VHH binders against F-actin-capping protein subunit alpha. Designs and how they scored, part 6

Target 1, 308 residues: F-actin-capping protein subunit alpha, of Arabidopsis thaliana (Mouse-ear cress) (o82631)
Amino acid sequence: MADEEDELLETELSYDQKKEIAKWFFLNAPAGEINYVAKDLKAVLSDEEVYNEAAMEAFPVYNKTHMICLEMPSGAGDVIVSSYSEINENEYLDPRTAQVAIVDHVKQICTKVRPANDEELPSLYIEEYRYALDAEIQRYVSESYPKGMSAVNCVKGKDNEGPGSDFELVVIITAMRLSPQNFCNGSWRSVWNIDFQDESQVLDIKGKLQVGAHYFEEGNVELDAKKDFQDSTIFQSADDCAIAIANIIRHHETEYLASLEVAYSKLPDNTFKDLRRKLPVTRTLFPWQNTLQFSLTREVEKELGLGK
Below, E stands for the ipSAE of ESMFold2; O stands for the ipSAE of OpenDDE; V2 stands for 0.75 times the mean of E and O plus 0.25 times the DockQ between their complexes.

## First folded at step 1 (VHH)

Design c5 (framework vhh_8dlx_2)
Fold by ESMFold2-Fast, scan of step 1:
Structure c5 (fold): chain B 308 residues (1-308), chain A 122 residues (1-122)
Amino acid sequence: as target 1 above (308 residues)
Amino acid sequence: EVQLVESGGGVVQPGRSLRLSCAASGFTFSSYAMHWVRQAPGKGLEWIGNIYYSGSTFYNPSLKSLVTISRDDSTNTLYLQMNSLRAEDTAIYYCARDRLRYFDWLPHFDYWGKGTLVTVSS
């Protein structure tokens, strides 16, 4: 076997092996950095055919995994590219606007948009629950994530016409702070699966939260933190479910972000502490404006004799 | 002429530890980031991790609890410490030099060694 082992050491990389290496680098690119990896990898490989095939296979997986947000043409809004919104190959549903985005993955652009067909949309019964949840999540995201985006998709039971059958909604929250000119990128991704269980009259809630930050000026420092959550609540009206779910999500995300701040504050490296502050979430930033507004309001109330 | 020579491979029992070495010559070793990469029989290349000229290390998330990369710039030697070896760690292990000495946040390679075989069995 020693001679067989020596023969393996002298094998040249095949076309397929080079393609798999290239795919690996694309798939392991940090959040928001796949095009920088692409530029450098293209120079290293010096083989446009291997590069093109690897990119065509890797970019769709990367884009869905990282839940990239793409602008739809003609002011049609944004779509989150994910496995949960995928209708057909390269087609992604935005259920909020009832539109399907057609995506060029390698270019990371939405090339066309069309109205969704009735068969692609949830039933009126499911849409009542989806719409109510989407509204509450939008409110939460607007308060907590600068330039954050969210989507609520039905992944099971979209054709249910009324009570008696289980269905599943998924909540996606994504926020990116891409600042390559400052050698810093930050990302937040959360996915919440809500299983509406009709027989038990219970919602089973499963969350996956991912936080990334990459600082690459004169060195390389990365934050990659992941957390899974489980929770449950009672199956009620669409509005009551939406409020309960949004509150549960807010609670867990707030606690997780607070725990990260405590953990990183104990590190002796100031660079690590600075990375935390560059995350694309308001709750990790010092709220100096709120502090000033509170102080100003208190001084005005004191001066006017109010707040007795 | 740039040369990289891996050593320290062989047959090892599951659960044991092994340290691989890579001897570098023909360039200013202390100025370059260095990488470890492996290839299991019948599979593609898998990046293990790297060490920058500054001494900072980054690992494949799937492997980071099992491996440690270090360097000795005085002897131009790169090391890979592997702990709790499993049958799935059977592979040819390569050291590689980063293509751009001042580009240290993305892994990319210009020179490779011939590799050293690690077989985990028993």
Scores: ipSAE 0.000, ipTM 0.095, lowest interface PAE 20.9, mean pLDDT 76

Design c6 (framework vhh_8h63_2)
Fold by ESMFold2-Fast, scan of step 1:
Structure c6 (fold): chain B 308 residues (1-308), chain A 121 residues (1-121)
Amino acid sequence: as target 1 above (308 residues)
Amino acid sequence: ELQLVESGGGLVQAGGSLTVSCAASGFTFSSYAMGWSRQAPGKERELVAGISSGGSTYYADTVKGRFTISRDNAKNTLYLQMNSLKPEDTAMYYCAKGITMVRGVIPFDYWGQGTQVTVSG
């Protein structure tokens, strides 16, 4: 057979296929790492147009999903980019300062700010509850999360209501620990939805906490932990509601962090390093035993020079 | 005391569906990766599905598109929904606890006793 003439020619990927592959990599970038992925993709892709369009489509989704925090110009404070603050694809509301940030998603910068219009802000009745809650959450975050950021937004379509109406507030807390020099990045994100129900005189509270850690020395190990919470309290004055909600959030987040510390303390540091070095992505089961864990600890002690 | 108790296995006709469940106790279920492995006679144990503490899922190519793994952290229960079953899916199915999950690799440290799934033609 004339193998050279009968060889299958390499099939060129279509424009749409290249774009979707690039978008997948962007959207699956770990928290705080989309620009590392961008650098790698730009090096691999020979097509600047595909890169630019993939980035333009992916960065807005990524930025909102990860709830990135951007500095507003001229000392105007920070805005959290999320679906809850979104007015349109490029404009995000900071309800604390009543300002709208104009965002360049791909560059991850706030380019300009403008005052919010009355129709972009909650009614005065709802704002009383939002303001009181925001003050209590700011106190909690300043005490519990170094360089942590928070926002309290009114859920779109459930704003501009008066007394006797149901409404929903969302509390966002975000904190990041970026340490690329140590080959480790960490993130904390929590979203608490508080449904103020006038008829029942009850607040339904639903929390979603997300913790990420990414170790990327000589391989990739990503830890992803999510926890859902439910609670309730009585519909009271704005100040009383704010105190009760902040205490509920503090309680659940403190207990979850303690449980994560207990869970992760059972994982020796050397286990992740050995996993990255010795275990290929084989889609198979590797049995772990007490003797194996002990052997891994001893091997890392030798490698780190901790042995006698 | 750490326990994993599988249930829901049985005999099913090819093309049919079956759900197996795993009740976990004695550890903080929500903090660990979980998975389903299977072993047919004379073969090594094969990972068929995994789920991280954060809900990310993995499926072996042999079951992808047919099986769905899920977890209920409130009930400390792991599930495997098996659709379009084939005779080749006949195996003992084991629930397993792992330390983490990265791109389809789970280092397991504990297994249940298993539940038998038999697919007839």
Scores: ipSAE 0.000, ipTM 0.095, lowest interface PAE 20.1, mean pLDDT 75

Design c7 (framework vhh_8h63_2)
Fold by ESMFold2-Fast, scan of step 1:
Structure c7 (fold): chain B 308 residues (1-308), chain A 123 residues (1-123)
Amino acid sequence: as target 1 above (308 residues)
Amino acid sequence: ELQLVESGGGLVQAGGSLTVSCAASGRTFSSYAMGWSRQAPGKERELVAGISSGGSTYYADTVKGRFTISRDNAKNTLYLQMNSLKPEDTAMYYCAAKYYYDSSGYYPRYDYWGQGTQVTVSG
């Protein structure tokens, strides 16, 4: 008779089991959609402690994996949240502005910004390479991705004081068009690892490209396409390698997008062709001007007399 | 606007030592990364040594182990201590300042340069 209380625990999921299930749903949320998953999970769990702990553990992983872009306060610019920019728990370096963003992961906001300390930044030698590459990547992104963001971070060898020691830079490009009112979301993420073999003046490039489109008006249809690239080149200076790397990235990304356009245009189902056109890029046949005008008109809830 | 004035150049015998200095005026010196560049006749200007606002240093391979860059923020002065000088070190030496952090959120290309100080190493 004394064991009757133990039976209630056997009929319910444990705290840890509920937390791990909730974390799984958060981590598998589509790009830009974690807050929709959060609303559904909070209703299903009916346990605020489990929900809060699952969110606190999952959102940092999700935010870094999806490389979310957050506005820094008081016009300080934007930061890309990633494992490559993480310097301390909840602290992310924007090396372009030499600022550290302090983030609230669950709220997905930057709460505070501070200047980076010198020990948090690359050495002057590495910064010459990082800066030159960042400038060339910014030119490329401004031409190819409307509202696209990029960062160049040093992930190995940042304390190198001169040539002869290997170092690694990572280029991140992210672009997202979220339009849940129009039942569609488009996303682009690319990560390029640049491994500098400085004594031999050779660099190796490894790219990972991910493109997504989610359309959910009359069903649930997703495009999730991934591609890996490898390349290599020789360099003599920070400026010449920056140009070479940016050209390699531009070539592979442009060719991949063109290949997706050709592949999907040949499908008999026009639905998949239309999903590709919702990508957040300017070099597609997608009519971004019409989509932007439609979104602005709906958000304002006014007929401007300029078109639909 | 930041102004840079170099001094301490001159004629020195091969194997000798010389210190050149750069006095900064106009803006907060401590906020700038500083460097020494040199230009020999008929050659491109090259960065020889650099020092960040926090004191991290860079040296070109041609001078590494022989030259030492340092800064004195209280005196708004940058130094380059040159040891074991070679005839190949003969050049006009320029002080340079690069603003690492501006209020617009990037490093736009605002390079401040001095007029240079001539270092001549006799063979």
Scores: ipSAE 0.000, ipTM 0.133, lowest interface PAE 18.0, mean pLDDT 76

Design c8 (framework vhh_surovatamig_d1; at its last look DockQ between E and O 0.08; V2 from the best seeds 0.00; counts 0 for: pae O 10.0 > 2, grease 27.9 > 24.2, SAP .764 > .668, placed apart)
Fold by ESMFold2, look of step 2:
Structure c8 (fold): chain B 308 residues (1-308), chain A 120 residues (1-120)
Amino acid sequence: as target 1 above (308 residues)
Amino acid sequence: EVQLVESGGGLVQPGGSLRLSCAASGFTFSSYAMSWVRQAPGKGLEWVATISGSGGSTDYVDSVKGRFTISRDNAKKSLYLQMNSLRAEDTAVYYCARGWELLPYYFDYRGQGTLVTVSS
């Protein structure tokens, strides 16, 4: 008799507990994999209302954190969903085309676009710098990141009409290739804040890079590496600033990738490289159902001397 | 010293075929994913195809699926692209590119390229 009540007590979770657990799984989904998590959560959750509320709360956060790219309708190109492009929860600016994308976060689609308002766009003075930088970043991305996307947003000082005050541009670079049949899912996300300082005539440049890889075919191998950068250059013309900034970004990102390759090559073959090359391809279920996992993040940080 | 040397480009009629080659040296070829990328006149680089270090996995841009085949010979340290049913829009300089196994679509080295021209 006691076994029946103990069994029910041990398996009963409140609505809010189930919702928070589901949100945790959504928010911790690897890059590009939130919809696989969604499918598996539907299989284990009996309450569709819990699922729907968890998804509505989690998808906007996930989409902005991973800087997902959504195709805009009618051939208008792609928009990057980020906190830097956010007008409101469902609207995201594409500064290159001066369009605002209307987004359904749970479906991960752009449903329509509208022209940006004047107050949503930077002044002509700032736009000269934004446009020049955007062109140089697009050149860099096309050379280094097949199918990569980039955007340059003004995040401070957009109303400056000429020299005399500071302004800030943010460069976003995102490159993601989802290939579950052939390769691991991999992602490269970088954010570069460029503070144009008028008094000192210096650009203060700060970068954050996140590299993710998830090999899930015959094992669960994950990499999640992060790196911060700091640099500076001279405040010059729009064109000269764009070239200098792009060169700084290319240098740091290329150097960091080289260091990751070296660290990876030093790892024992029997732990990571051998697992990568096994065939045929299979999929791994949710972590609560599959306890076998390898963490490349810890081993790469160990080889780089990080996380000591 | 890493070197990537492409060959096999030329002029071909629409519907024809070409086979591109890339000779690699200065690194452990089988440890790297390899790609073909192309640049049409006056346009940016476009990714075409990628093959894993072992050769066991391949991926292609949609516009070439079913027409192009990427392959590699690790003993000869060579990468290949068999291009069939060529179209005018395939006209480009084709580059051989090396990528890290976990980020195979981020290129750290690229060759000088070989020109493919598809026209009558």
Scores: ipSAE 0.112, ipTM 0.593, lowest interface PAE 6.1, mean pLDDT 80
Fold by ESMFold2-Fast, scan of step 1:
Structure c8 (fold): chain B 308 residues (1-308), chain A 120 residues (1-120)
Amino acid sequence: as target 1 above (308 residues)
Amino acid sequence: EVQLVESGGGLVQPGGSLRLSCAASGFTFSSYAMSWVRQAPGKGLEWVATISGSGGSTDYVDSVKGRFTISRDNAKKSLYLQMNSLRAEDTAVYYCARGWELLPYYFDYRGQGTLVTVSS
């Protein structure tokens, strides 16, 4: 591939433009690959202040969007970092253990934990439904996603008082396989919002499933598939609701995966290779001077509203 | 329809070797990533190893790296796990599991399992 002589990112861009471009690269890093992007960006920018500010702004958004899982200290279990578990920018609730993890986003570590306060936890009535659902989802995930993690959170934006009140639970399922030495990274993210409606005695269920895969063994191939679901069931006891919801989730996820597999297997190898291309984000430094990088820089500038 | 049948388990001394096999039928075997998962007595399921549909990529849990090798023969529709330097901690029922190539950590089918006992 022909390289261009001009250095667009290093010599012609303002501080603010460099920061916004760096943030775009962080935010668009494939699942599990943000630290490879970070290493490459740090080398290319050669400006520690721009790098540090971009990372400080981008990592929290990336971590929540990708629902990263962090190990809590001293065997306290794992926490899923998401908008649903967020108490503030650095504190995330694990509802299973009633602990709050204090997170360093740029380092992607949990530095310490504290017990959750009563205001951070659902009412006892709602907790009965959350607990039962969490137990059923844990069984489903352990059977279907060997490296998977799940959480069932109460949505904080709802008026959660007790019997006779509407409330909302969210089920998060994440699974990642990070194997950069084998040139393959994959992710599964599903979010299921369950609206418990007392007046109608109905559970309204909305799901969003997202599959990501990045293969860079034989060139760069990226899959990014999304699907929205709608379902409903009757408002019953905590145990009966948990079983019904888990069965609905299992049904839709299994059927969607089967559909994706059929669609993928019918694509010609040549067509599939041309569907998506991705930046090389591995042990090799970004080739900032090649035609591909020039085209991507223009695309980023256009998306961010920067002048041409 | 979809069938996965494991074989090759048995009693083996610590430091010994076993080769597990899985015969697949009822689907296009080469289109799916395949995995081995295990369950030790009184414990939950643990993922052990995965191989891509083509056989070009493999991945392992840290505790078996360098000791276990996953392989496949797409013409024979068979999956294998070569287990060397076996330890008492490897004692488990081993299951053959089907995933698809782009999401090999999701399993929609699992076999009946084959018991591996590592004991003197």
Scores: ipSAE 0.000, ipTM 0.424, lowest interface PAE 10.8, mean pLDDT 79
Fold by OpenDDE, look of step 2:
Structure c8 (fold): chain B 308 residues (1-308), chain A 120 residues (1-120)
Amino acid sequence: as target 1 above (308 residues)
Amino acid sequence: EVQLVESGGGLVQPGGSLRLSCAASGFTFSSYAMSWVRQAPGKGLEWVATISGSGGSTDYVDSVKGRFTISRDNAKKSLYLQMNSLRAEDTAVYYCARGWELLPYYFDYRGQGTLVTVSS
């Protein structure tokens, strides 16, 4: 009775499967940690073509989603990479300085800067409102988010030369707090859409907040909290609108932070277990090993079926 | 620069009362929720209470509910913690804090703290 040892032919993953897995790891990297993931993936995949293709596809999405900040050459300032500042796949507008940054997404650097064209900038009328709002938001961010960055972009009605038509400004705020000594990295992202309605003389304000945290002491715990807000105020002068909008944003963000702190203080130990990172392919929970540091290499090897 | 300075700590008998104060500067005080946290000897940081920017909303850790009251004076840029019916387990360094939502219990700014000792 020949015990047919079912040689479970470990079917080698296809090119496409490897690429998709790699993309998943890139896209789901914690804030500020994509380069660590990249290093591990490069080491494990042992396929430069798969790696490069996955990176080229994932990094732009990651960079915009996480609203990374890049330093522009020659002291021109910083630019936030975002869908709201995007001119094209590799060019992003800094409305504050009226410059356009050319971005290498995979390297996460600004390679060149050029002046913005007139067509890429809002009208003088819109700029008055944008500028005023930007000033108030900068003050808020500097006070509330150490090392935080902000931008105000016009996304609708940029060609309006005066009253009579609606326009929309978007406030983006991004901040990272890295504390590797405490095995914790955090990120803050908020997007506020302000619809200036001329006929009704009302500002419609919609906010989206996202808070991320990666805690990697004795395990791997990822937190991703999101909240949406809605508010309104009256359409006034540029300065008055700016003050009102900034106050609304400050209020909602502050209250939300307070609520999160309270919520976390009440979280039982079991809740932390539920925040464990799930493996993309097997959908299994990351094993809590007595290791003080999370090794992505092991996880990637496992997911890719490598090392056996 | 953001500064938080606590005061009012001391030695008190069980069942006694104490009022802590925190003086804030360097930011728009009324725009931020404020918190009290404490650290007992040999233990980690524990959240105690939070009050909203306007003062309209408060929350407490269960162990201090009914005994402690958090309040604020925005005109004076001051935060307070009235502690009644104090117990030995309330012994800790108490800190005034402006919160940040990082796991676990990280705050953007925290004072130097004031020691509260509850002993017979």
Scores: ipSAE 0.006, ipTM 0.273, lowest interface PAE 10.0, mean pLDDT 83
ESMFold2 (binder alone), look of step 2: mean pLDDT 85; pTM 0.863

Design c9 (framework vhh_7qbe_3)
Fold by ESMFold2-Fast, scan of step 1:
Structure c9 (fold): chain B 308 residues (1-308), chain A 120 residues (1-120)
Amino acid sequence: as target 1 above (308 residues)
Amino acid sequence: QLQLVESGGGLVQAGGSLRLSCTASGFTYAMGWFRQGPGKEREFVASISGSGGSTYYADSVKGRFTISRDNAKNTLYLQMNSLKSEDTAVYYCAARFGYLWSSTDEYDYWGKGTRVTVSS
């Protein structure tokens, strides 16, 4: 019913109403699926101007909130597009390589890279903390997340030349499993805000974990799970705090995955629609992906009266 | 592949001056000088930010050595004044796309070195 939907969008809706409706669909696209939504909206909308305006407004917001990973040209590595790495709407810092990626949001590509200048990078004092933490997080991610990506960005106090002033680092961990040919997509996103109270040598940690899955073969099921965390520790050096922070993150993420696995195993057989829980799809110490696939297959078979 | 080539090393009398240069095959962000004396580990000497706005020195050279750069020429300099016999070493130019200093392992690209001998 593409023609019927097209007719509805053309009738009785103002330009701004059509644009806001199109933006809503873009912004609510599942992780990794905004281009499918774009294709469908372009087919349905009679007005290319409405489509283009909505896309230009929505894609930058979507890309940053979903923390998409883009390949930088010529083997320069990958960059995570987020509000934490944002220099301006089209430029995003990779602090690990000290490079700035120039991004075309609607196409979701990195078109070119340039070296970051001094004003875009943290002071040498702050960079010592950022680098040490980034190294420990890379070790954790390589051990726990197949094809996972991470970044450590300074979001406050980047110009501090020495001790005594507060600063904030953000750890981003993302893993995507995009398999549209197999009719499934999955995502893991965690953001850890680390507030350094340098005078007292105390740091506060606030974490937000979000896990999503979308299955769209022989039905349409979207799953999501979110969890907030809080912690704190004392520190004396860049190296010791990096180890402590990485251990705290590892502990909370490991326990959350274990909790989700246990919770999922106890769900009633006939509550398939209530599995609107966004669930881990990354391979970790707990084999969550296998549990999720098995549970979904079993529920579908039971609802349809198939199998045993 | 980024290439770094040092020049300007040689024999100099104690109390004298010498200027080292390092030419990069392309733009670099942070750069530094390291040295390795006879029977010693490689040690940090000085570093400079990509713009040249920030500089850092080892205590042993502070006030005697000056690091600078000319980004139009992709060239790093180390002006060494009031040289001492303890300054005798092979001097290495290093570059990183990250911002760090002080550690040998923090730099991604290294030159082959230029020898400085300070005679008493």
Scores: ipSAE 0.000, ipTM 0.115, lowest interface PAE 19.6, mean pLDDT 76

Design d1 (framework vhh_surovatamig_d1)
Fold by ESMFold2-Fast, scan of step 1:
Structure d1 (fold): chain B 308 residues (1-308), chain A 123 residues (1-123)
Amino acid sequence: as target 1 above (308 residues)
Amino acid sequence: EVQLVESGGGLVQPGGSLRLSCAASGFTFSDYYMSWVRQAPGKGLEWVATISSSGSTIDYVDSVKGRFTISRDNAKKSLYLQMNSLRAEDTAVYYCARDYEEWGYDYEYFDYRGQGTLVTVSS
């Protein structure tokens, strides 16, 4: 028998190994599902210190990369938590309202807000461009994404007081559809870096789009699609370039979404063997030893009933 | 601005060793998976090795397993590749590449890379 293999699989994990595995599961939790992972990990670890350290390290990274949206208190609107709005680990700028949200990452809440100071905000020159773009992006998102959110942040050149020096704005669009009753969750995230070459009156656009879906009716399957885009245009005024940028973003995003729907409808059954299997949303104990020796292809094949 | 600066390349005899270094700046180095990719003369880019943000998860292309070791120092914002038992087929320009943030699901994505450092293994 496989008693020797059983002995290897039952090797006791160290504190650091448990923390890193827990951290990995937090960071790889599907969009909107990190709290399901947290519940499972807390039950399995039975070690509050390991759990707390893993959560404290993982939640800030997860929240920023997933661009989570948090409601600011007292009707102040929503803020998108991202590296582009980050002042420090716990403070995130909402440039639309000129407020800074103070965030508790593990609880995923905004605890309070404060006004942004002048050094945290772009100059009036840059704000003219940011404001115009933000208005056009809000229009696009309201038309194209149910419950979608957006932000436009200045990430370079915020102190430019007039023309001639380069600056960069970043457009963030995020949308999520959680449908646990249908065993399906979906997410959309896009980041558009707009690099303004002010002397030449040219701007370069780089887009990064990520679409995720998690299906968990029988087992767990994650679909992930990423796409990079590049474009360029000429600008003369804040209003004119804002319209042009929003149209470019709309064009690329609608074409990509259409292509994804075609691609997904044509996926053969056997492509499932290449897809990831993730944690069940029901309370299930992790096979800790198996996570270190997991073969995605083999487990997917077993789930599909292919066998050897 | 994101910058990655490689160093440590050079001419080495077959069976020799080299240590490549990469200095990162302009981003939170400790949040990202980092990779080494290479391009041999007249060929496309080939992924060589990846290390997770904490250093706990490491993977290599089969041809370098047991010979190359990837490591990182998050305090110094540096990535390393220790190359032992070098072969003529390891001759390539080696690039330090910023991979996805640790939560990322597309392990083939490299959004920034450096200028590269040339490694030549003479036969």
Scores: ipSAE 0.000, ipTM 0.102, lowest interface PAE 17.8, mean pLDDT 76

